# VH-VL binders against Cytochrome c oxidase assembly factor 8 (COA8): the designs that were tried, part 37

Target 1, 167 residues: Cytochrome c oxidase assembly factor 8 (COA8), of Homo sapiens (Human) (q96il0)
Amino acid sequence: APERGAERRDTAPSGVSRFCPPRKSCHDWIGPPDKYSNLRPVHFYIPENESPLEQKLRKLRQETQEWNQQFWANQNLTFSKEKEEFIHSRLKTKGLGLRTESGQKATLNAEEMADFYKEFLSKNFQKHMYYNRDWYKRNFAITFFMGKVALERIWNKLKQKQKKRSN
Below, E stands for the ipSAE of ESMFold2; O stands for the ipSAE of OpenDDE; V2 stands for 0.75 times the mean of E and O plus 0.25 times the DockQ between their complexes.

## First folded at step 7 (VH-VL)

Design uc3 (from u18 with heavy chain S54Y S57R; framework fv_belrestotug; at its last look DockQ between E and O 0.29; V2 from the best seeds 0.00; counts 0 for: pae E 12.0 > 2)
Fold by OpenDDE, look of step 7:
Structure uc3 (fold): chain C 167 residues (1-167), chain A 123 residues (1-123), chain B 108 residues (1-108)
Amino acid sequence: as target 1 above (167 residues)
Amino acid sequence: QVQLVQSGAEVKKPGASVKVSCKASGYTFTDYWMHWVRQAPGQGLEWMGVINPYGGRTSYAQKFQGRVTLTRDTSTSTVYMELSSLRSEDTAVYYCARGYSRWEGTFYYFDYWGQGTTVTVSS
Amino acid sequence: EIVLTQSPGTLSLSPGERATLSCRASQSVSESYLAWYQQKPGQAPRLLIYDASSRATGIPDRFSGSGSGTDFTLTISRLEPEDFAVYYCQQYGDSPLTFGGGTKVEIK
């Protein structure tokens, strides 16, 4: 039985937002950028009388947001790590220390860093293609459910108007 | 009815790790953040950390950073708290608590609690 | 972090008396995001009040919360025998989440 290596989903710990919406608000809020993903989270309002379809839409949006947050948090972590390793490797090859004589962090020139970015993009090209594909799939699904919710709300409003005319 | 059922009492040696489980029922498991709070004997309540509905986001109190790991299994509706490098001061009752908020991803108050799990750290 | 100080530490009262419990924050609690819990010996905490003044489901009318900013109060209008417990305030207006030290309401 192949040991299904528990892919330690090294999910970068994403912190809880410190954003506090106004207590009397009944709408979604956009928080500050997340420290790991740099994406601004949407804090979804949870209505007391949410329809099953509205709930499904909200959950799909939440799941998609979480997916995006995780992807970019991990990507940013990987990028930062590989960038640091690249810099250290190149400095070592040049016989340079990690710090300048002035005590500043040694840096590479723009041309050397361009090589890193090109290599990083090439290495992660397939990952980004899959991300883009899945991003479109998720957003199409969200848009579809948004349409359904809109229709449901219209229908409910029409029913309420009919009931008021009959009384 | 909402229920949070925790694993049984644990006795551990200093330096060991403990993993406590919290099984949720009576509600949609993926709709709520789960928190962990501990209480040392005769002491107050101390917030440890939180895990989001999908298990991908965690936040820990600074005191527990690097020692606590929260995980969740959606298939079993179970949340886990693992605490490593146990010390005598970690002797406490550990509670899972369901977080409630009007806005997803904000801070929460605790509407439902597990029964608590006693963890004793003794040499 | 927001430090919550509860006073008094112990409140000795008789059944039928009014209990007034204070929770003071070291800094303003955003949007009055403060909760109160009751804990009986050997039991998990139970939510009483949320958003400083909103009563949780199934909580008797004798429990009321008030306050804003840094000063919050839990009032029990007439103590019942089952109300003798430890009460904790908790803020959720900022990270980390913090609790007060608790007030023990005991029978005189």
Scores: ipSAE 0.378, ipTM 0.776, lowest interface PAE 1.1, mean pLDDT 90
Fold by ESMFold2, look of step 7:
Structure uc3 (fold): chain C 167 residues (1-167), chain A 123 residues (1-123), chain B 108 residues (1-108)
Amino acid sequence: as target 1 above (167 residues)
Amino acid sequence: QVQLVQSGAEVKKPGASVKVSCKASGYTFTDYWMHWVRQAPGQGLEWMGVINPYGGRTSYAQKFQGRVTLTRDTSTSTVYMELSSLRSEDTAVYYCARGYSRWEGTFYYFDYWGQGTTVTVSS
Amino acid sequence: EIVLTQSPGTLSLSPGERATLSCRASQSVSESYLAWYQQKPGQAPRLLIYDASSRATGIPDRFSGSGSGTDFTLTISRLEPEDFAVYYCQQYGDSPLTFGGGTKVEIK
C-alpha cells in the first residue's frame, strides 16, 4: 500500500474548510478548526468490512466529538455575548460612548476586564464541572472499547496464523 | 435500497421562505452528509450546502450564506432546507443528494439523489 | 473556487456514434477528484463516473472517463437511444464543490 498518513489539502488561513482525503488513504483524518467550537474535527474512516464492535467504537467517538463540539460552540457564543454586554454596561456606568472617536468599538483596560473573566468563570463553574465529569466518562468508555477492538484484532490475527500453520 | 424522498412542489411570492424536506432510508442516516443542489430552468447544477446529520453541523456556499438554513431530525431520518428572502432567480428544482465517502464527515461525489422539488417564485 | 467549463455546449449525434465530452478546470483538480453525471428531462442526475475514470455500479462499459489535472473527458463509445441527455462534470478536489455548465447530447 503506497499511502502514508493523513494529508491536509484545504486548510485556508483563518478558515474552516472541508477536507478531502486522498482516495488511497485508509486512515482517520483531522480537519481544520471548526468555526464555532475552535476544535479540530476527526473525520473517521469507515472500513468496508467494519465489525459490529468497530462500528460501535466509531459511533461512540463520533457522538463524543459532536457533544464536545456543541459544548464549546455554545460556550464560545455565550462568552462573546456576555463579554460584549459587560463592556457595554461598564462603559455606560462611566458615561462613555460605545465607540471611540474613530468609530471603533470602545473597550475596557485589562484590570477592568479581569472582573468580567472572574464573574464568567464563577457563573459557569458548575457547567464546566459537569462537562469535565462527562468528558472523563466518555473518554473512559472510548478507551475501554478501543481495548476491546484491539483484542478482537489480535484474536483475528492469531486465528489467521493458526489457520495458515494448520493448512 | 438507498432512497431519498423529497416533499412536493411549492409556489411562493418574492420575499417569502420555503422549506423542503428530504427523507432518507436504506442506510444509516447519521453516517453520511447530505447535500443540497439546485437547478434553475434550463440551467446547470448549483451546489448550495451540506449538513452532517449526526450533529447538525452545516457548511454553505458563499452565495447562499445567510439565506439558506439546513436542519435535520434524526428520529425521522429527514433533512430540511429552508431558503429565505426568495427572489425570482430562486425558481428552480431543488435536490438533496447523499455524499459518498469512506470517511465519516467527509464527502466526495453524490451517489444517490432525491427526486427533486420544484420551487416556483412568481410575482 | 474551481470553475469547470464543459464543451461543447451541445453535441448533436446519431445512435451508434462516439461521443466525446470535455470538462476543463480553472486549476488542477487534486487526485483527479472529478465525477460525471447524466441527467434526463424531469429526472435527477445519475452518477456515471467518479475519480475521473472509475465507473459507478451498474453503468455500462460504453461509458468511460479519463483525464487529470485540468482536462477531463467523458467518452460514450457507442451511443444508445437512452444516452441522449445532459451530462455534468463535478469536482470535489477543493472546496466548494462545483459543477460544470453541462453538455447536451441530442439526436441529430
Scores: ipSAE 0.000, ipTM 0.530, lowest interface PAE 12.0, mean pLDDT 82
ESMFold2 (binder alone), look of step 7: mean pLDDT 92; pTM 0.938

Design y1 (from f123 with heavy chain G56R; framework fv_ebronucimab; at its last look DockQ between E and O 0.01; V2 from the best seeds 0.00; counts 0 for: pae E 17.2 > 2, placed apart)
Fold by OpenDDE, look of step 7:
Structure y1 (fold): chain C 167 residues (1-167), chain A 122 residues (1-122), chain B 111 residues (1-111)
Amino acid sequence: as target 1 above (167 residues)
Amino acid sequence: EVQLVESGGGLVQPGRSLRLSCAASGFTFDDYAMNWVRQAPGKGLEWVSGISWNSRSISYADSVQGRFTISRDNGKNSLYLQMNSLRAEDTALYFCAKDRYFLSGTWAFDIWGQGTMVTVSS
Amino acid sequence: QSELTQPRSVSGSPGQSVTISCTGSSSNIGAGYDVHWYQQHPGKAPKLLISGNSNRPSGVPDRFSGSKSGNTASLTISGLQAEDEADYYCQSYDSSLSGYVFGTGTDVTVL
């Protein structure tokens, strides 16, 4: 009896699983991929004694994450829309129907779709260049503040060791 | 103005034939798939048939398969439904409806005619 | 099943919110096909209300919203008005039927 392949119940992406990290977690949590951006959101840990530098770093990371989420959500939507229009126009040009005889969506072959991807990338090249530039700027800033926070932590540890030696 | 106007409805006896027409205006008719949807008196909507812009893709509901024939004349901006071997259950208001292609590859019907009534009775 | 399942009727007072469900199967809504919604007033042709699960065509009031989860789509009418009294139909595509499928329809009454 051929094993009926487990129909992968594509579980409808459940609502934004408000994955609340456990209250006692001392680390960042990664959520499931966002429906639109396909990026996994990070829930940043907030220390009880967060320094001003640590807070600034956290805020910068959060802002960068939101920026990335918005960019890719919009890009994915634009991509899907343009892909649809391309397929529609190309099928018409070829004298093909928009649906197969079985009522399924007509598709283009891999070569034709390669042309779409090339055109899409060409059209959006400048947008991607600006994104990459801004991505590097943001990540350099984050890295810089990570360094500052690391130095602050080292300094605080040294001060604590000196106080313990003096008592 | 975008408009669809159905015609050809009437009273017919069971087993007879009837041809419906739909005249389209206000849009590029040969860019869109077209459909027939019917509604029995006091009942819901039922999709009947669809035809692609170039008539190469045609589909029918099981209830009318083998009895109805959808066709179009793009030069006349017209959609047709040849109904053969009519039954009492075919009694309905028949709408022509224009397809609107959407992102996921599915279609909605964004423009409807006012319908033409077909009554099949002895 | 040749039809998507809708409640027969839904009622609400002016200003209230009502929700209409549309339940399909793995061959239609559950297969990932979009759900569209239509409004039909008595003696009139259906009008496209929501396309692609949640998109509102131009001229459709903001009080109409659509959602989809699993095999079920929902139309929500917020701030119900007298003019919203009508029949509502969901529509999708069914791969097993190789054709479009409508919901059974829901009569919305404003009390």
Scores: ipSAE 0.013, ipTM 0.577, lowest interface PAE 8.5, mean pLDDT 87
Fold by ESMFold2, look of step 7:
Structure y1 (fold): chain C 167 residues (1-167), chain A 122 residues (1-122), chain B 111 residues (1-111)
Amino acid sequence: as target 1 above (167 residues)
Amino acid sequence: EVQLVESGGGLVQPGRSLRLSCAASGFTFDDYAMNWVRQAPGKGLEWVSGISWNSRSISYADSVQGRFTISRDNGKNSLYLQMNSLRAEDTALYFCAKDRYFLSGTWAFDIWGQGTMVTVSS
Amino acid sequence: QSELTQPRSVSGSPGQSVTISCTGSSSNIGAGYDVHWYQQHPGKAPKLLISGNSNRPSGVPDRFSGSKSGNTASLTISGLQAEDEADYYCQSYDSSLSGYVFGTGTDVTVL
């Protein structure tokens, strides 16, 4: 679980946003953790004269971030929902109410909850394997294009230096 | 300035085919996912199909799976819907809709066309 | 099956507030996907009114507001005006369908 977002929000001056990137910024920005995924979004810099290669890299990173956020948001909420449904089903089978006499949510013991965790992990194992495979494929592609952009920028700097020397 | 213009609708008999087109202008078409949404007369909106900017991610509503094919030509700024084995229940106004964000198919639709009417009747 | 549930109609007098509910399932709104709202006047294309549960695109009056809790989203129109008479649709993503789902639609009438 992210820790820094809450502390910074507590101590930030009134009217100053840490998560509203400047329009003229030359750098990507990191936003607060998403409520559902617990991942921090990156707010990508869009240069005024972005090359086609740079644009494809930025779009790939943006798509990958959104895909990743959606996956983990969905998994976190599915876990929470299925956990409550499992508890409710087992309580109903035992003839118990959903809440104790004090009004607190009724729970299952650790051994009963272990059944849920094992079943959830087993049920979702294949989905997480496909996620990991796609995650590696996406990150390999991103790294490859980052290398290509870096070489493009080096070549442009060398071309600029050669042009200045020739002039 | 930003526009989506649908065409290719008309009257057609059940079991026949029809191809819808959507011409985009005023934005960088190949940056966005595109969708088809239909509305039967007097009824609500129904999402039909969506396609990512590079056509690698395509999805269909269950009601049209196997009968309809979405495609795009980024060189012509055009979105297409090939509708085969048409049924009476496919009668609707068909809208072309742009996803709001780059490369994403999971966001809101911010630009809509005015629609093209498809009527399937014997 | 592949629909988000909305009331069939809602009405109010000018200046009153009306609220439209949008109820989904564990595969869409209940899974945490955002809810978007569209306004459609007769014979017109839908217009995006609210995105990301509560965000108003530029040009949308601040009398429109949205919220989401659990598997239910709400659109509130405060200070109802005659031009608000239209159909309203919610929309979300559904992971079990790998696609979008719209609400059943709500006809808002200004009395």
Scores: ipSAE 0.000, ipTM 0.486, lowest interface PAE 17.2, mean pLDDT 79
ESMFold2 (binder alone), look of step 7: mean pLDDT 91; pTM 0.942

Design y10 (from f123 with heavy chain D30E G56K; framework fv_ebronucimab; at its last look DockQ between E and O 0.02; V2 from the best seeds 0.00; counts 0 for: pae E 18.3 > 2, placed apart)
Fold by ESMFold2, look of step 7:
Structure y10 (fold): chain C 167 residues (1-167), chain A 122 residues (1-122), chain B 111 residues (1-111)
Amino acid sequence: as target 1 above (167 residues)
Amino acid sequence: EVQLVESGGGLVQPGRSLRLSCAASGFTFEDYAMNWVRQAPGKGLEWVSGISWNSKSISYADSVQGRFTISRDNGKNSLYLQMNSLRAEDTALYFCAKDRYFLSGTWAFDIWGQGTMVTVSS
Amino acid sequence: QSELTQPRSVSGSPGQSVTISCTGSSSNIGAGYDVHWYQQHPGKAPKLLISGNSNRPSGVPDRFSGSKSGNTASLTISGLQAEDEADYYCQSYDSSLSGYVFGTGTDVTVL
């Protein structure tokens, strides 16, 4: 990015603390937004007595999160790069500088930016359409396995009650 | 008719330089990122370098970093590759390729030239 | 140098289907980047067959189809014809290299 120095200038000099779930937690945790995808990651709990079905569900959820995080990180990166290139080219065509007299980054008005947004959406329509299809496929699979895990847990509780009564 | 025509290939000794050119016609050249892709005889495709429409974003494969320089002249609808310190391993057919999407070079290559042959031999 | 892995060769009789795999890593296909496919006849330039994992550009027959799952993309040629005999390459972006990578190439033979 050409404005890396300006954006870095506004960043606090001290490091930002990383999210760290408690050890031996028995619950999933939702962390702060990832800086690249702007999505909140889930930190999945792994129980000591996880069944094979529960393991498959957890791995599917983890894989889906990674896929989703990467898709939006890539789209945000592409959007940011193309937006800056569009702004730069339009400012250059007008004979304007990249900075105002006060040193602030020059911008385009909302009408001018609308052209960029329309062009970006049009170029990326196929990609988002296939993302939506894959997203629905993954969510259906996750929902299916959630149902199987729920039924497995009910049947295990009923087996425990039947074994206890028959002893 | 949309075309890319490469030129400037030839036989050179190791350590010498060559400059490749690619002339574009039939599309608005200045709207698209451009790339060089090479293919050694009997081998697969290898991406070499890419340049954005405004020359502000340039990238190179590790194998050519520091030796090759990509450039473009939007007024002449032309893409260039300056190849310095040539090695035997650079022997290949060099293709000029157009990025499918305007402004950015992150997408597929939809138009290719027929290539220009570079042979580096003692 | 990073490469996407493809089988060296695949063959089929006319009218059959063949499938070509393309396997990447966590810095390219595994990172979620799209996979594109190219056809190259002997002595000719590559031609774009599939973009964005599964989309056919205008002029590409509908017997060519693509898909992607995890680290692996696939190109399927259904109803194989003699003209499909060529080399096929997959391609993606690689974030660790800040550049493009091609597959090793697959020689498709029509028996």
Scores: ipSAE 0.000, ipTM 0.458, lowest interface PAE 18.3, mean pLDDT 79
Fold by OpenDDE, look of step 7:
Structure y10 (fold): chain C 167 residues (1-167), chain A 122 residues (1-122), chain B 111 residues (1-111)
Amino acid sequence: as target 1 above (167 residues)
Amino acid sequence: EVQLVESGGGLVQPGRSLRLSCAASGFTFEDYAMNWVRQAPGKGLEWVSGISWNSKSISYADSVQGRFTISRDNGKNSLYLQMNSLRAEDTALYFCAKDRYFLSGTWAFDIWGQGTMVTVSS
Amino acid sequence: QSELTQPRSVSGSPGQSVTISCTGSSSNIGAGYDVHWYQQHPGKAPKLLISGNSNRPSGVPDRFSGSKSGNTASLTISGLQAEDEADYYCQSYDSSLSGYVFGTGTDVTVL
């Protein structure tokens, strides 16, 4: 049977993992790795009495997750395409076939592939720098809001203890 | 600037020989396969021949097989087409074209020369 | 010689969309080889327009798009402009010929 060449979708699917945790869950769930990004999605728990600050934190975490999923899905797709292009181009220029005599896919040696990786990293260096910068900014913001939520929870616990002592 | 410049075209009689040249500049010539493509007057494009960077892989269209010889000199950044036993049907504008891979299993021509005209007539 | 089949001519008014088909066989497009498209103005060398069925090189307007299904590739020109009047050629690889193959060419006229 001719291997139906998997129509590699040219665009990373925008869809968040369809992982649905059980309805009665009171905690965050981690899904299986996404097919494109290879990142494990987190389904965030929503408390019944979620404070505005908790909601803001949750939304920020969700947005950051989506951002990461999209980035890596796209990056992995680009990497795979460019890698294949490099291999095939190099084989062609060398006058080598795309398949060995045994019918296996022809590959390049480790040294040649090292050149690819070097070139790929060089080409994508700025993109990775921006990603890292933005990653830190987002995570710092998340950490800041985590601190605020923690303080809010402490304050609320203290108020409840005071009310119990006065009654 | 990336450029290909063809030369060597002219008027020849049937059965005679002609050698075309293509001078490459603006890119690393030795890293790419090169091709000849021709276009008869008022007709479409026809691939003629291709050669790998190290000349180990050579291919020809059936229409020119056994009559034409493609070669290259990487030291001179030059591509050649030796055309023997020329026929009237070989009358065409001959383009030099740079090979490039874009997706799996197929290559395209991203750089073209302006062509050199070959006319085979009695 | 095995050629990819294109319509001889296609015409449209400015602003309209036109589509050029390129039909191959089981030894070229049908074998899964990619299709490339070239634009050629009169007296000029061909220019690569679409690579790998749908990829648009830098400098090519977004009104040009490519697709492939089965043994047929298509070039669509949206928002047709006067400058788009040219000959268009598809190109692929043919395993039976062990070489590249071009389409018969399509003359696009802007009315």
Scores: ipSAE 0.015, ipTM 0.593, lowest interface PAE 7.7, mean pLDDT 87
ESMFold2 (binder alone), look of step 7: mean pLDDT 91; pTM 0.942

Design y2 (from f123 with heavy chain S57R; framework fv_ebronucimab; at its last look DockQ between E and O 0.13; V2 from the best seeds 0.00; counts 0 for: pae O 10.1 > 2, placed apart)
Fold by ESMFold2, look of step 7:
Structure y2 (fold): chain C 167 residues (1-167), chain A 122 residues (1-122), chain B 111 residues (1-111)
Amino acid sequence: as target 1 above (167 residues)
Amino acid sequence: EVQLVESGGGLVQPGRSLRLSCAASGFTFDDYAMNWVRQAPGKGLEWVSGISWNSGRISYADSVQGRFTISRDNGKNSLYLQMNSLRAEDTALYFCAKDRYFLSGTWAFDIWGQGTMVTVSS
Amino acid sequence: QSELTQPRSVSGSPGQSVTISCTGSSSNIGAGYDVHWYQQHPGKAPKLLISGNSNRPSGVPDRFSGSKSGNTASLTISGLQAEDEADYYCQSYDSSLSGYVFGTGTDVTVL
C-alpha cells in the first residue's frame, strides 16, 4: 500500500515514522511512480494451467508484496523502540528523575527531541538505502519476468497459428 | 532474586473500585516496560494494559479502556492498576509482567508475578 | 476482538514430538509481528519459552523450537517429557487493537 497497515487506522493522524511522513506525505516526496502503489493487498489468482514461467512471476510478486508489507509493519516497532530508548538514555545521563508526578522531567524538551530525529536519520539512512536497493532489484526481476511471460504468450500464439495452417 | 509481587486483590461488588500494586525487585525496574495480564478462572490469558519505562506510552485492551488506569512509580519500583467501574467479567487472577522491550527486538514477557485474585460478585 | 487460534489440546507419548499451531490474521502475525510462546503449569504463572518466533531464553531446553510462516506460528516439543504437560499460549502484537493478543491456549497431555 502507499502507507503501512498500522498507519491506516490513523489516516487523520501522522504515521509512525518521522523520517518518512504518512502515506499521503510520502506521495508528496516520492515522485512518480509511487514506490508504495504496488503494496495494496492483492490475492493473486492461480489459473488452472499456469505455465512454469507464469508461476515464477506470480511468486515473485507475492514475495515482493509480503516483503514490502512486513517492512512497513515493522517501522512502528523500530521507531518507537529507538525513541523510547533515546529518551531513557538521555534522562539517565542528565541524572533526571523519570517521575511525572514529582515535577521532574517525564520526557525531553524540543531541542533534545530534535537530537533524536537527527540521530535516527543518520543511523537509519543506510537501512532505507538498502530498502530502496532491494525494492529496485525486486521490481527489475518482476519486469524481467513480465517480459519473458509476454514473449512466451506471443510464441504460443504463433505456434497455434502454424498448427492451424498445417492440418 | 528477581521477582514481581502483586497485591490489592479481593472480593468487591460490581461498580466498585480496586487498586492493584506490583512490587519489583532484583532488576533495574525503570529500564523496562511493564504490563498487566489477567486470567479468568478456567480461561486463557488476556492482556490488560501496558506502560513504557517512563510512562510516556500507555495502552489498554478495549475491554478495560476508560475504566482502568495503569501507572508506575520508578522510585518505589512499583507498578499500579486502578480499576474503576468493575464488572463481573473482570473477575480474574491479575499478573504483573516485565517486558523484554528494552532488550531489543522482542515484546515478550520474561518475568511474571504469581498474581492477585480479583473477584467481582454481587 | 482478535484472538490467536490454537488447537484445544494435543497429546503425545514420552519421546515423541508434538507441534502446536498458532493462527492469526493480517493485523497481527500476518502483518509480520513476532510470535512468543509461554508455558503454564496448573496454579503457576506463565513462563516464557520462545521469543522472537524462534529464540530460546536461557534455561529453556533445546527440545523446544518455534517457527513462523504467513499467518501461522508453530511450537514444536521434541522428545516429549512428563514435565512438559501444561498449557501453552502464543502471543503477538495486533495493530488493529494497538495492543497484545494471546492465543486461545493448548493443553498438552503426555500419555
Scores: ipSAE 0.006, ipTM 0.522, lowest interface PAE 9.8, mean pLDDT 77
Fold by OpenDDE, look of step 7:
Structure y2 (fold): chain C 167 residues (1-167), chain A 122 residues (1-122), chain B 111 residues (1-111)
Amino acid sequence: as target 1 above (167 residues)
Amino acid sequence: EVQLVESGGGLVQPGRSLRLSCAASGFTFDDYAMNWVRQAPGKGLEWVSGISWNSGRISYADSVQGRFTISRDNGKNSLYLQMNSLRAEDTALYFCAKDRYFLSGTWAFDIWGQGTMVTVSS
Amino acid sequence: QSELTQPRSVSGSPGQSVTISCTGSSSNIGAGYDVHWYQQHPGKAPKLLISGNSNRPSGVPDRFSGSKSGNTASLTISGLQAEDEADYYCQSYDSSLSGYVFGTGTDVTVL
């Protein structure tokens, strides 16, 4: 009797990717794509001697990642729902059956679906504009803090070299 | 007249099963997603489950996931809720609710039944 | 949170305006999902009052209005009447739950 693989009821992802990198890792890890957002989560490395500036950068990156995950999870859900409704409504309007003779779900052709995509994009245009704006703002902030962290690291290295020369 | 009529409620012991039915009339039933919403005595509204027009998409609240099963028969204009492993906290008035799609990408419930009472008590 | 947060009760005198808030999160109202409002009188089924944040179904008086800003939606009842005494619920969709969510409900009393 083939063991019916227990379909792991994927519990609604609590926003924390269950991806756990090896404890001895000294770098960021990329997880598999999230099933809702289709974005690959990053597990950020936390140094033992993390500076306040490094911590701020890490937190900002984490927050931005979470923001992105939520946005795209929502968008994908909305898209799927609206697509289904569109197909249903158009089939009904055309007087077509909801199922084919083979019992499969009836669908629309590519030309008909092009109308859906156009309407969907038009409807969500403003939302995407705000997303893009906020995406840039967040990434500029991240880049700015990356620069600061880089400078801090350089400064710390220089100080260490000076101390070694004085001893 | 657009109408939803729930039935199948009653008194049951914990751990038992009950099947609710909702009969729809006055609208094209297979054009709309349908939902179950419950209200415990003296409490607020709680969404329980939803099913798309063709049963292609089904969703449940976490509180009932794995215990309840929503289904529909479009030929009979009927919505069902199979409730298994009932608990005291499932005691509520259960409403059948019709979805209304909005172009904004959200659904509201524009038609409600009067509800059927489910009481789970030892 | 599995529910949208509403004040437990709001009261006003006849003719006054009252506002009910509905606060959600980034996975529901903050994600851009619309908010709908329901009125429920004692012993009755809920009735759709406001749809899509601000749209009034046919038969709903214009003294009812809805708005949304950020993670918070609001229902305003202007010119409060005795018949407005009821429970009010906001509703949205939550992507994290893959389901609909209701507010905790607000009891509106007319003094």
Scores: ipSAE 0.005, ipTM 0.549, lowest interface PAE 10.1, mean pLDDT 86
ESMFold2 (binder alone), look of step 7: mean pLDDT 91; pTM 0.938

